# VH-VL binders against Protein mesh, part 9

Target 1, 209 residues: Protein mesh, of Bombyx mori (Silk moth) (h9jiq1r811to1019)
Amino acid sequence: GVAGIFGDPHIVTFDDLQYTFNGKGEYVLVRVDHSQLKLDVQGRFEQVPRNIHGAVNATHLTSVVAASNNSQTIEVRLRPQHAQWRYRLDVFANGKRVYFDRTALRVQYFPGVTVYQPMYVLNQSEIVVMFSSGAGLEVVENRGFMTARVYLPWTFMNQTRGLFGNWSLDVNDDFTRPDGTLASVDLNNFQSAHRDFAQHWQLTDREQR

## First folded at step 1 (VH-VL)

Design Pm45 (framework fv_pimurutamab)
Fold by ESMFold2-Fast, scan of step 1:
Structure Pm45 (fold): chain C 209 residues (1-209), chain A 118 residues (1-118), chain B 107 residues (1-107)
Amino acid sequence: as target 1 above (209 residues)
Amino acid sequence: EVQLVESGGGLVQPGGSLRLSCAASGFTFSSYGVHWVRQAPGKGLEWLGVIWSGGSTDYGNEFTSRFTISRDNAKNSLYLQMNSLRAEDTAVYYCARDYSGWYYFDYWGQGTMVTVSS
Amino acid sequence: EIVLTQSPATLSLSPGERATLSCRASQSIGSSIHWYQQKPGQAPRLLIKYASQSFSGIPARFSGSGSGTDFTLTISSLEPEDFAVYYCQQYNSWPLTFGGGTKVEIK
């Protein structure tokens, strides 16, 4: 199964439900608490710069942090736009920066996780993170905008929580809050999704990785 | 019933400007990404760009200086502003809905013809 | 950008025959291919997503396969309504790109 966050941001759940997200701060994208897999994937959202067309009150993804059992915590972070570098994603493993030499060291091995930088494509930066559990994270940056996808084995269907939904194969329960209650969301009003659902998955400073 | 209807096409002289519209109905427009794709007469499909629900845009590299995509969620409408038009911009322009955010297009408009000549 | 090369440019067949359409990517793209059908004077229609998954309402005679750089769309037995142009599209890398199309025409 796969879920992700795209663009300005636009979320697609494991059940293929689409909704608009305009939250600021740190949020649980997906959490799995199963006997065979503990996974916590968090995203940071910051306000888009004012000179970006149509986006003065929108947010964008700037960091994804993934932690799994018996594995180092991996963070993929968007480089600031004023940094005029060709490759625009930075990677951290347990808080220490990971360096890639695109001619030699494109794969880095850590306890429980492998981080891979695919072949360079002009105007696109990409990092793939593969946990020994089979969980995967793909982060793509294009022209200053960050996209993230989370891949999970079908074994964890109906075991997910967070902004990416329950993965129940039924979109009707994707707006489940942390306390297990179902949010009543009006999809014709994108503010309803944030107020009634998404803000309940926002993290405090103590909960951030 | 999901519908997308393009309008605003026509004949324009080289160097001119034109604004295309795409009217959406039958779905929650504000929750979907929408793309512009063009097709020159007798030729294949070419992706122009996308605008997401909040207004962020991505373009094909060759289009960022001359073309601007915008949307008005209150009017369920998508726009393409085209400037400094050239003969090679002659094409049918389609708007297309991004079904899942996976960059496949489940519903397309009928297209609107733009001719850049003389 | 990733270039998609479709072959043959034109495929001339009779109803009831099997059609096999090729799409080759200039670099590996995993399974990041979608397939579309376009009939004369009409907008494209989605047939196959993610290389091999049929879109809703698409007849079982259409199937997709492949990974990496080589992808195939197969029509097991052509019906009259299947004579059209077929396009592959990749979403592995920006910008999104389409193949040049294969025209399936009646012999």
Scores: ipSAE 0.005, ipTM 0.481, lowest interface PAE 13.3, mean pLDDT 82

Design Pm9 (framework fv_pimurutamab)
Fold by ESMFold2-Fast, scan of step 1:
Structure Pm9 (fold): chain C 209 residues (1-209), chain A 122 residues (1-122), chain B 107 residues (1-107)
Amino acid sequence: as target 1 above (209 residues)
Amino acid sequence: EVQLVESGGGLVQPGGSLRLSCAASGFTFSSYGVHWVRQAPGKGLEWLGVIWSGGSTDYGNEFTSRFTISRDNAKNSLYLQMNSLRAEDTAVYYCARLPTIFGVDRPYFDYWGQGTMVTVSS
Amino acid sequence: EIVLTQSPATLSLSPGERATLSCRASQSIGSSIHWYQQKPGQAPRLLIKYASQSFSGIPARFSGSGSGTDFTLTISSLEPEDFAVYYCQQYNSWPLTFGGGTKVEIK
């Protein structure tokens, strides 16, 4: 199954529910806590820097942090300075910056995880993270917009939690809070999604990876 | 009402240059980005490029060296400078507006001009 | 660049019939798709944004659905003014791209 953050940002859950999210700070995108697969993917959202009207309620993804079974923690971070035609994603493994050799090595191996930087595509930065557990993460930056997709084996259906939903094949329960209660969300009101659902998946400083 | 009106199209010879204009009205022009999109006769739509509200520009890969987008906010006008024109550049050229949502430009087309025809032929 | 494939190229239908138009993306784009209508000699008009949200003033007979790679525009009952070319467009990544279009024509 796949879920992700696309565009401005739109979140598409594993059940294909779409909603707009404008929270600020660090949030659980997806968590899987099963004996066969553990996965924690967290996203950082900051206000969009292109701001015509002063205070805005729009945010964008600026960092994704992921860890799985027996793996190092991988962070993919958007560079703050915009440079046309240049690579704009930085990668960290257990807090240490990962360097890719432009002429030789575009793959780096870490305990429980492989990180791959595809060859340059015009106007696009990309990092692929493949966990030994079978979970995958794809991060793409294009024109300052960061997109992230999480790929999970179908066998883990109905075991996800977080902003990417429950993956129960029923969109009605995708707005499940950490305590297991269902939020009533007005999809025509982005403040409703934040207040009633997304803020409950916001991380404290002690819970961040 | 929101209006965009293109002008400046016409017949040009291969290797020639042409400047298109797009006149905006009915909204605060300086607060919005604007795209250029072209359509060859009988063909589909092709994105050419954009100028953002702040004046920065981005282009499709095939247009970077020959086309330049600019704007004049005092005149509520958008321009496309086209150089080294080829027969393959024959098309209707549209300007189209970016919506602004929560103070941020969105990369889609909410209002379009009527288009102006550019024919590149000897 | 993300390639959008629209099918069929041409739909020949009568007024009152349901039209179903398909747009397939070369990679997953969530719901970052918009639909436009273009009549001969006219500029395109935005119909549906973000896969399923109707643009202001668009008749209720137009609806969009889909996510990931497969998207559908549905016209529940064709009116004479609906015979036109329809384009999908993605904004998941740059450059922005359009599908090749589906022409809905009178049988």
Scores: ipSAE 0.000, ipTM 0.435, lowest interface PAE 17.1, mean pLDDT 81

Design Sg12 (framework fv_satralizumab)
Fold by ESMFold2-Fast, scan of step 1:
Structure Sg12 (fold): chain C 209 residues (1-209), chain A 120 residues (1-120), chain B 107 residues (1-107)
Amino acid sequence: as target 1 above (209 residues)
Amino acid sequence: QVQLQESGPGLVKPSETLSLTCAVSGYSISSGYYWSWVRQPPGEGLEWIGFIYHSGSTNYNPSLQGRVTISRDNSKNTLYLQMNSLRAEDTAVYYCAKDIWYGDRAFDIWGEGTLVTVSS
Amino acid sequence: DIQMTQSPSSLSASVGDSVTITCQASQDISNYLNWYQQKPGKAPELLIYDASNLETGVPSRFSGSGSGTDFTFTISSLEAEDAATYYCQQYDNLPYTFGQGTKVEIE
């Protein structure tokens, strides 16, 4: 299955529930703690610059950090300076910047994880992260907006937690908070989704990767 | 403490192939880092030649288009630079340098450099 | 290729003076910029990394600032041993490129 965060941002859970996200700061996108798969994917959200899409009060994804089954920690980061139609994603492995070979595939191998940079096409910057555990992460940037998707084997259905839902095949329990309680969310009130659910998945400084 | 030391022939003739060696001590080159070569013509600025990653992957400055090969010997903990079709403008001091890796700075350690003169 | 332009190409100053060197990238390089000191007959020595971080063992009179395309290197109180050529270098994109250098002479 697949879950993701898109554009100015909305989230699509593993159960295909869609909701608007407007949080600022660092959040758990998905966490899996199972004997065969340990995964932690975190996202950082900052206020949209005033000249991008005109949405001053909106937030956008600026960084995704992921690790799985004792892999190196991979961070994919949106470049802070405005650079239209230029490659805008930086990659870090355990905090150190990754440079890609000038080959067609542009691949780098790390303990527990392979990272590759597809060719720059359609004005899109792209990074694909493949964990030895079977988990995958795809990050795409287009016109200053970062999109991230997480791919998981079906074996881990009902083992996920975080903003991407619990993958129970029932959208009604996707708003599960860290403490296991179910949030009552009014999808017609965008503030309800944040206050009653999403803010509870916000990370403290101590919990950030 | 990581140290790098270059060595080479000193003088080479035009159209010949240059072979340089960089001995690394204090760190295993197969364990991490990118390892770079940089040159500096007398009285001029610095030009990056290329690097080799600890896995063996290489990348070269396009200005040197097919003239350069960087390699390594893990058992000797040594880096190599070969440059073919030498011309007078290839006269320079050649440096090897430790490049970027986890928790470390880029280009914080350089060899002392070795002067290569291309002359008939 | 990213072009790095330093200004000035040379300067002369007295011990105790504050001197500033600038470096401009032809395109956005974020904070991926190093500053080096090179004395005659010696290899370059790293002074500042990631645009503003002082390398271990380097005197605090050296500092760097800037991001994007415009960068500044400052020596707050020049000493006689600071006579050298200073280079900026970007490592945002391959090929790595260096500025042309700024020669600092002590009067």
Scores: ipSAE 0.000, ipTM 0.453, lowest interface PAE 13.6, mean pLDDT 82

Design Sg16 (framework fv_satralizumab)
Fold by ESMFold2-Fast, scan of step 1:
Order: structure tokens, then sequence, then C-alpha cells
Structure Sg16 (fold): chain C 209 residues (1-209), chain A 121 residues (1-121), chain B 107 residues (1-107)
């Protein structure tokens, strides 16, 4: 299964429910606590600068942090807007910066996780993170906007929680809060999604990686 | 090979309800994807009507304001479009189409042949 | 709603020519844009997805580029079978919207 974030941002859950997200701060994108797979993927959202599109209260993804069974913690961060245009994503493994050779196959091996930088595509930066547990993370930056996708084996269906939903094959329970209660969300009202569901997955300072 | 085939009444009077079917073969509609309806008035461009997700959830173009219902029958592997309060402006070729081949993009990768619906007194 | 505007509305070219069509979005859609080909009396067919990715089975003479609000679609060496109307479509936000189409005629 796959779930992720794209656009302004729009979230697509493992059950393929789509909704608009406009939270600020750090949130649990997906958490799995299964005997064979432990996964924690967190996203940081910061306010988008106002421009001709009038997005004064819109947010965008600026960092994704992920860890799995016996793995180093991998963080992928959006680089400043005026940095070198060919590579706008920075990668950290347990807080230490990862470097890739731009002319060779771009693979770095760490305990429990492999990080791959695909061959360059114009105006697009990409990092693929592959955990030995089977979980995958793909981060793409295009024109200063970061998107992220999480890939999980089908064996972990109905084991996920967080903004990416419960992966129960039923979209009606995707808005499940951390305490197990189900939020009633009006998809035509972005404030409903945030107030009634997404804010409950916001991390405190001590919970952030 | 995935194939979609629309069918419908051809002619409908104003204020009546339109009912269209889309028979899908080569893929189970309950297994994945967004299954969409798109229309094209004669000589004009394409307009998205709405979709039904493989779980049964639906979403509609706001311009059609409660006039549209998209449904399915998993046992027949068939999609349905129902549109009420028809006007002459609803005259169009109606297509069913599959969207969302994977999370990475949401293209309409397979289309039916289309069925012409004329709304006329 | 996001409005998609194509230019030109029609063009005529000879076999072997290079043809470029543009598509402009009314707001930033990143790379969430697809291109379709529609031949007379037929359903649309997907050619390019995510602004620049060639769909499987589509000839390499077709290409797409761009991001944000300005996109281009190019046929590097026009063939007689390419006579069709071409549409761009955004999927950044609902409702999905299409350009008005560009008719390509072969001389």
Amino acid sequence: as target 1 above (209 residues)
Amino acid sequence: QVQLQESGPGLVKPSETLSLTCAVSGYSISSGYYWSWVRQPPGEGLEWIGFIYHSGSTNYNPSLQGRVTISRDNSKNTLYLQMNSLRAEDTAVYYCARAYRGYDYLPFDYWGEGTLVTVSS
Amino acid sequence: DIQMTQSPSSLSASVGDSVTITCQASQDISNYLNWYQQKPGKAPELLIYDASNLETGVPSRFSGSGSGTDFTFTISSLEAEDAATYYCQQYDNLPYTFGQGTKVEIE
C-alpha cells in the first residue's frame, strides 16, 4: 500500500481517502507498531509565504523524519529556496549529513536502512529511503514544494495510524484520533479536518525526533 | 487488458433523470483506483463529473450541485451515473474513465468509448 | 476552480515538423499535469503524466516539460497519425480541470 502528501498539501491515505491538510508544526504521518514492523514517520509543516495565490494560512511540508526496526533515523529536509538548484533535499542519518556522488550510482548503506538518490531529473530532487523492515519512503521536491510517499507491504494492512489513516480498506475509519475515537470530518471544510482530526496527531516537543 | 464500455438511453427530455452504465472488464472495480465520469459537449472540451473510489466513497464536481450520483455494483463489475434535472446544456458524450494508477499520479489511463446523450424536447 | 488555458487553439503543420503546445494554469499546480490525445470520434488517450513522464507504449517523439503555471507539450517529428486534439489536465486540486484543447492538423 501507499499513502502520502502532495500539492497544497493534499493527503492521500492508505485507503485512498483524499483530504486537504493545513496544519503547522510536526505531525505523525504514519506509525506502525507491529511485532515485525516498527515504523514512525513524522512530517514538519511550515507556513507558505504569501504570494499572488493568497495563501497566507497555507502550510507546506519542509521535513520528513523516519525510523524503523533497528534502523538509523533518516531525515530529509527541504533546502533553502536559493540553494544549489540541482539538489534541494538534504539527508541526515542520526543527525549526520549524508553525501552522494553526483556521477555514480548514489546509494548509502546504514544500519537497518538504505538511502538512494536517483539519477538527476531537471527541476526535481528525489530521495528514496528503504528500510530493511520492508517499509519505504520517497521524498520529491519540485519547485520548492516537497512531497512524501510511504510504501508498506500488504502484510501490514490495518496496522497503521496517523494522518495517513488506518489502512482498513474502509475510508470511513481513516479519521481515527490517537485515542481511538473516530472524527466526523466535512471534506468541504478544511477547518473541520484540522480541528476534528489532524490537530490530535500533532507532536509535542518531547515527541519530535 | 482493461476495457470500459458505456451505455445509456441516447435521448432524454429536459427535467428528466439520466441513467448511464459503464461495464468494466479486465480489472475488478473493487480492487483499486478512482472510477470517474467525464463528459464532453459536442465541439467543446472535457468536464470532470465525479468519481467513486474502490471503497465506495464518492466525490463530485461542485458545479453539478447534488444533481449527480455515482454508484457501482461489484458483483457485475459495473459503474453507474445518475443525473437529475437535465437541461439542454447537459447534451454531451459521457465517458467513464479510470484514474489513479498509483499514488504518484492521478491520470485517466483508461477510457470507455463514450456514449452520446442528447437532451431535447 | 483552477482554469487551464491552452495555446494555440489550433495549428497546421507538415510531417516531420516539430510542434509545441503550451498550457497555462491559473495558479501553481507544481507538476500535477497530464496530457491527452483525442482523435476524431475516439476517447482521449493518456500520453504524458506528471508534466514530463511518458506513458508506457507512447512513442518517444512526444514529450512534456514545465512546472508551476507554465507547461509545454512537444511532438519532435510530426507523423500523419498525430492529427488530433490535445488536452492538458490538472490534478493538483478538485475539481479536475482540462484545457480547452489544441487541434493539430497535418498539411
Scores: ipSAE 0.000, ipTM 0.434, lowest interface PAE 17.3, mean pLDDT 82

Design Sg24 (framework fv_satralizumab)
Fold by ESMFold2-Fast, scan of step 1:
Structure Sg24 (fold): chain C 209 residues (1-209), chain A 122 residues (1-122), chain B 107 residues (1-107)
Amino acid sequence: as target 1 above (209 residues)
Amino acid sequence: QVQLQESGPGLVKPSETLSLTCAVSGYSISSGYYWSWVRQPPGEGLEWIGFIYHSGSTNYNPSLQGRVTISRDNSKNTLYLQMNSLRAEDTAVYYCARSEYYFTSGSPFDYWGEGTLVTVSS
Amino acid sequence: DIQMTQSPSSLSASVGDSVTITCQASQDISNYLNWYQQKPGKAPELLIYDASNLETGVPSRFSGSGSGTDFTFTISSLEAEDAATYYCQQYDNLPYTFGQGTKVEIE
């Protein structure tokens, strides 16, 4: 299955529930603690600069950090002040900058994870992260906005937690908080999704990768 | 700068389907915002019809009871409104408008199109 | 649905006067209220967002205040170009709803 977050941000869960997210800080997008797979994917959200219409209060995805049970931690970070060059995403492996070859297929191999930079598409930067465990992460930057998708084999259905839901095939239980309680979310109220659900998946400084 | 321009048939008969377009320039409809349709009957106030988010998700005013569909074409940078089973009460100026997400909620309508008048009469 | 009620529905004032419009929500909407100006034949234009924040490019004579259910919009020194209908709008919950409008005429 697939779950994702779009630049605005907007979230689509593994059960295809759609909701608006406007939090600030670091959050658990998806966590899996299964005998065959341990996965942690975190997203960072920061305020969007707005030059012509008042003070900025919107947020956007600026970084995705992912790790599996035996892998290096991979971070894909939106490049500050979008460079004039085509490459607008920076990649880090265990905190060290990853550089891709300019002339050939851009593939980097690390313990437990492969990172791939596809060939350029106009106005778009893309990084694909493939874990040996079978989990995948795709990060795309388009016109200054970062989108992330997580791909999981069907064997991990009903094993996910976080903003991307629990993948139970029932959208009614996707708003499960870290303590296991079900949030009552009014999808007609953008505040409700954040206040009653998403903020509970916010990470402290000690929990951030 | 962002500009929105609505267009449509002007005159529609009762029970027919209305199709409107909103051409957006200066900003990509697929990035960072949600896009609404709002209508205003002559001499009356404003009524929100619905929105489409950059992901393609939609939400509609319950008062329109499944008569309305909002869609988009990212390649043409255009928004669409379809409304079926038109009645005389649907006569109004139709606007498209952009909203940026606020830190904790949806933000105000910061850009509006000029509006297009739709008259429903035989 | 959240109902938005404006008062007065219309008013007439002279250039230089101070004008106050109020808006009341049927339930607590915190500060999630916007004010728009609509001149005849034109689209609405955002003036105030989040109850009290002045939109960029809008003259400082316009101001907003309030929270919860009671909101106020003020023009501190009315100018001829301020003749328009003013609307409040909540965005705390869907569907978004507008007040009925207040028509401001220059005497």
Scores: ipSAE 0.000, ipTM 0.452, lowest interface PAE 17.0, mean pLDDT 82

Design Sg28 (framework fv_satralizumab)
Fold by ESMFold2-Fast, scan of step 1:
Structure Sg28 (fold): chain C 209 residues (1-209), chain A 125 residues (1-125), chain B 107 residues (1-107)
Amino acid sequence: as target 1 above (209 residues)
Amino acid sequence: QVQLQESGPGLVKPSETLSLTCAVSGYSISSGYYWSWVRQPPGEGLEWIGFIYHSGSTNYNPSLQGRVTISRDNSKNTLYLQMNSLRAEDTAVYYCARVEYTWDSGSYTVYFDYWGEGTLVTVSS
Amino acid sequence: DIQMTQSPSSLSASVGDSVTITCQASQDISNYLNWYQQKPGKAPELLIYDASNLETGVPSRFSGSGSGTDFTFTISSLEAEDAATYYCQQYDNLPYTFGQGTKVEIE
């Protein structure tokens, strides 16, 4: 099954529930702690820059960090728009920057994980991360906005936690907080989704700069 | 003031299904809070059974999951507990209670603030 | 599940005495602990939330302290109406769990 985050940002859970999120900082997108699969996918959200009308309260995804059992940690990071780059994603493996050779197969192999860079087409940058555990991550940048999708084998249904929800085939339990309680969320109010649910999945109680 | 009042059969036979009612006054159960059931066997401590959110979603104690259902009727402002496959060990006073949940800057506070008077359920032949 | 253990299971004291009850969690629960009072034939009533905060309307002789795994509940200058069973309850994680209770009797 598939869950993801796109745009301004909108989240689609593994149960196909959609909601708007406006948090800032680092959050757990999905976590799996099962005997056969351990997965941690985290997203970083920052304020949208360069608003000609002043400060913007909207946030956007700027980094995704993922690790699975016995794998290196892969980070995919959005490049600054003002840099004038046509390819706008940077990749790090255990903190070390990864480079893709323009003249070779655009695949890099690491312990427990493979990273593939599809061909750049029409102002779109893309990185695909494939874990030996069967988990997958796709990160796409289009027109300066980053999206991410997580792919999991159906055998791990009902084993997920985080902003991407419990994969139970029932949208009613997708707003489960870290302590196991269920948040009451007004789907038409992004402040409710953030305040009552999403901020409980924030990785730290303080912003780092 | 908020008031909760449980009611039920008092005596149930083993293997049968228990049905309890909790009438709420002074607050609309669909407007907020979580609404919980807690039981207490005679001479023993308290055991949380589960709760229903004001939205209608439920969460149950894993030890009782599969045997219990918590539901509500918003028009009657009433909560229900249904428990099947009753055994002697299910003999207890059953309470309904309201649960407060607040979150602030990485910390949360949860407590049971209003309780019903409790209803004794005896499971015996 | 998080296990909550209280000590003592029961105690007897005189009006005017100070009594102390302890509660131990099987794992770190930060400050996510409440204390309730239950009088015979009555439902529990919240006295203290968040380990040390007194609920509105509760007499100041009741207090709580502690964090992590070790918590203390104190009644200074015991009154006759304080005869009851006291329970600690954790809310760090579901399922919510309670201590076994401490019965306070007045002599």
Scores: ipSAE 0.006, ipTM 0.483, lowest interface PAE 14.0, mean pLDDT 83

Design Sg36 (framework fv_satralizumab)
Fold by ESMFold2-Fast, scan of step 1:
Structure Sg36 (fold): chain C 209 residues (1-209), chain A 121 residues (1-121), chain B 107 residues (1-107)
Amino acid sequence: as target 1 above (209 residues)
Amino acid sequence: QVQLQESGPGLVKPSETLSLTCAVSGYSISSGYYWSWVRQPPGEGLEWIGFIYHSGSTNYNPSLQGRVTISRDNSKNTLYLQMNSLRAEDTAVYYCARDLDYYESDAFDIWGEGTLVTVSS
Amino acid sequence: DIQMTQSPSSLSASVGDSVTITCQASQDISNYLNWYQQKPGKAPELLIYDASNLETGVPSRFSGSGSGTDFTFTISSLEAEDAATYYCQQYDNLPYTFGQGTKVEIE
């Protein structure tokens, strides 16, 4: 299964429910606490700079932090607009900068996780994170906009929580809050999705990885 | 095919307000894209004035902000430019253009023919 | 604002010649640069987008290259119909800015 955060931004859950997201701050994208898979993926959303396009949505994804079974914590972070390098994603493993050797295979190995930097594509930066647990994360930056996808084996359905939904194969329970209650969400009212559901998955400063 | 056609007064006096129209055919302006105005003084280069997004949001060149307003009429499929407090240096050919913004590229792929505006007493 | 500087401001060449125009940005704009052709009395026409990609319908003799602050536009075998002014334009940040233009004349 796959779930992700895209574009304007909008979220597509593991049950294929699509909704608009306009939150600011740090949020739980997906959390899994199962005997075979422990996964925590967090996203940071910040105000879009006025001088990029003016007319785009107010917030965008700027960082994704992920950890799985006894793995290093991997962060993929959007570089500032005026970065010298054409490549606009920075990678950190347990808070330390990761460097890729462009003269060899661009792969870095860490306990419980492998990070791959695909071949350069014009105007696009990409990082793939592959956890030994079977979870995957793909982060793509294009023109200063970051998207992220999380890939999970189907054996872990019904074990996810967070903005990417409760992977139950039924969209009706995708708006489950951290306390286990179901949010009443009007998909035709973008404020309803945020106020009644998404903001409840916002992290405090201490909970951020 | 998508086509853009500007129209407006050929001559405007200093301190007056300029009003220009851009008629769009072959595509609904409410369906996508940014729609920009660009000007070119005679014998000189190009200057971006501002845009309106298909949702109605606008952004203007800071050098002209406060003097310029871009708007649209979706029912007439038409874009408008209004510029206040005209000076002689506002004499230029004014173009409307479609700004192709699909994540990977942001380019003026379709232009109108342009309309010359002379600011003179 | 990002300033775009073109060189040369004008050039004259013969049919069959290779001509090169450069464009320099005042700060790093990655690959976010377009090239336009403007013939006398006409609107500009997009030739190259994202520094090096040829727009559909544009002849292969036109090419672009570069990244960061330094960009190059080349016509590999000049044709009579290529007499025009060429402009670079950055779209990394608002306001969008253009180079001052390079006039290409055929001898």
Scores: ipSAE 0.000, ipTM 0.451, lowest interface PAE 13.5, mean pLDDT 83

Design Sg4 (framework fv_satralizumab)
Fold by ESMFold2-Fast, scan of step 1:
Structure Sg4 (fold): chain C 209 residues (1-209), chain A 123 residues (1-123), chain B 107 residues (1-107)
Amino acid sequence: as target 1 above (209 residues)
Amino acid sequence: QVQLQESGPGLVKPSETLSLTCAVSGYSISSGYYWSWVRQPPGEGLEWIGFIYHSGSTNYNPSLQGRVTISRDNSKNTLYLQMNSLRAEDTAVYYCAREGYYGSGSYFPFDYWGEGTLVTVSS
Amino acid sequence: DIQMTQSPSSLSASVGDSVTITCQASQDISNYLNWYQQKPGKAPELLIYDASNLETGVPSRFSGSGSGTDFTFTISSLEAEDAATYYCQQYDNLPYTFGQGTKVEIE
């Protein structure tokens, strides 16, 4: 299965439910807390500056941080110069910057995780993160906007929590808060998803990676 | 084969506006890449002025304090640089250059340069 | 803005000598650094990209190394046609910035 956060931004859950997201700060995108498997993927959202992009009162994804059992923590970060439409993603492994050679073998190996930089496409930057657990993360920047997709094997079905939903194959329970209660969300009111659901997955300083 | 060629006045008076053109051949400027202007005062180093992306979006060096405008004419396949409030310190060779790709997986500035045009700001 | 500082500002050497130029960035620029050669009256030409990669058609006597803030450019056996000014340039962040240049003169 695949879930992701895209462009403007909107979220598509593992159950294929789509909703608008405009939260600011750091949020749990997906968490798997199984007896044999742990996965934590967090996203950072910041205000889009009016002077730079022309957007007002909107947020955008600026960083994704992911870790799995026995893996290095990988962060993929949007570069700070928004007006640049050149390669704009930086990678950190346990807080240290990762450098990619321009050869065909643009792969870096870390304990429990492999990071790959695919061949450059005009105006599009991409990083792929592959965990030994089978979880995958794809981060793409296009025209200054960062998107992220999480790919999970079917064995993670009904084991996920966070903004990307619980992957139960039923869209009606995707708005599950951390305490296990279901939020009542009006999809025609974009602020309802944030107030009643998404803000409950916002991280405190103690929980940020 | 991509070629860039600058042209404009050789001499401009202080406080006036500089207008330069860069004629591009061998590639359509509306099809891709960033198109930059870079200047070099006589005997000194290189300074990036700004760019225009094939979509029309621009970005400028903050050191020029809003004095510069970069534009294009897709029908003529030509780039333009306009700089106002000229001072003697703006005397330089002005280059246009394409930002492009050097192999797989990276985007780099300045794979093709024009020959440069000298602009002297003097009364 | 990222400041790029080259050392030395000029040097003189003989044909066959090894020449080294350094470039320091005011902040971490990863490997996002190019080296250019400029001969009098001509536009700059790319020699090295991404700190260490040789551009197509450039002689193998030219090389680059480094990452982060400290970078080195080397000519292993100087030739007469190598008399030029050499510039480093960062493309990690806007505005793009260049070093002040190193003039290489041949005795």
Scores: ipSAE 0.000, ipTM 0.449, lowest interface PAE 13.1, mean pLDDT 81

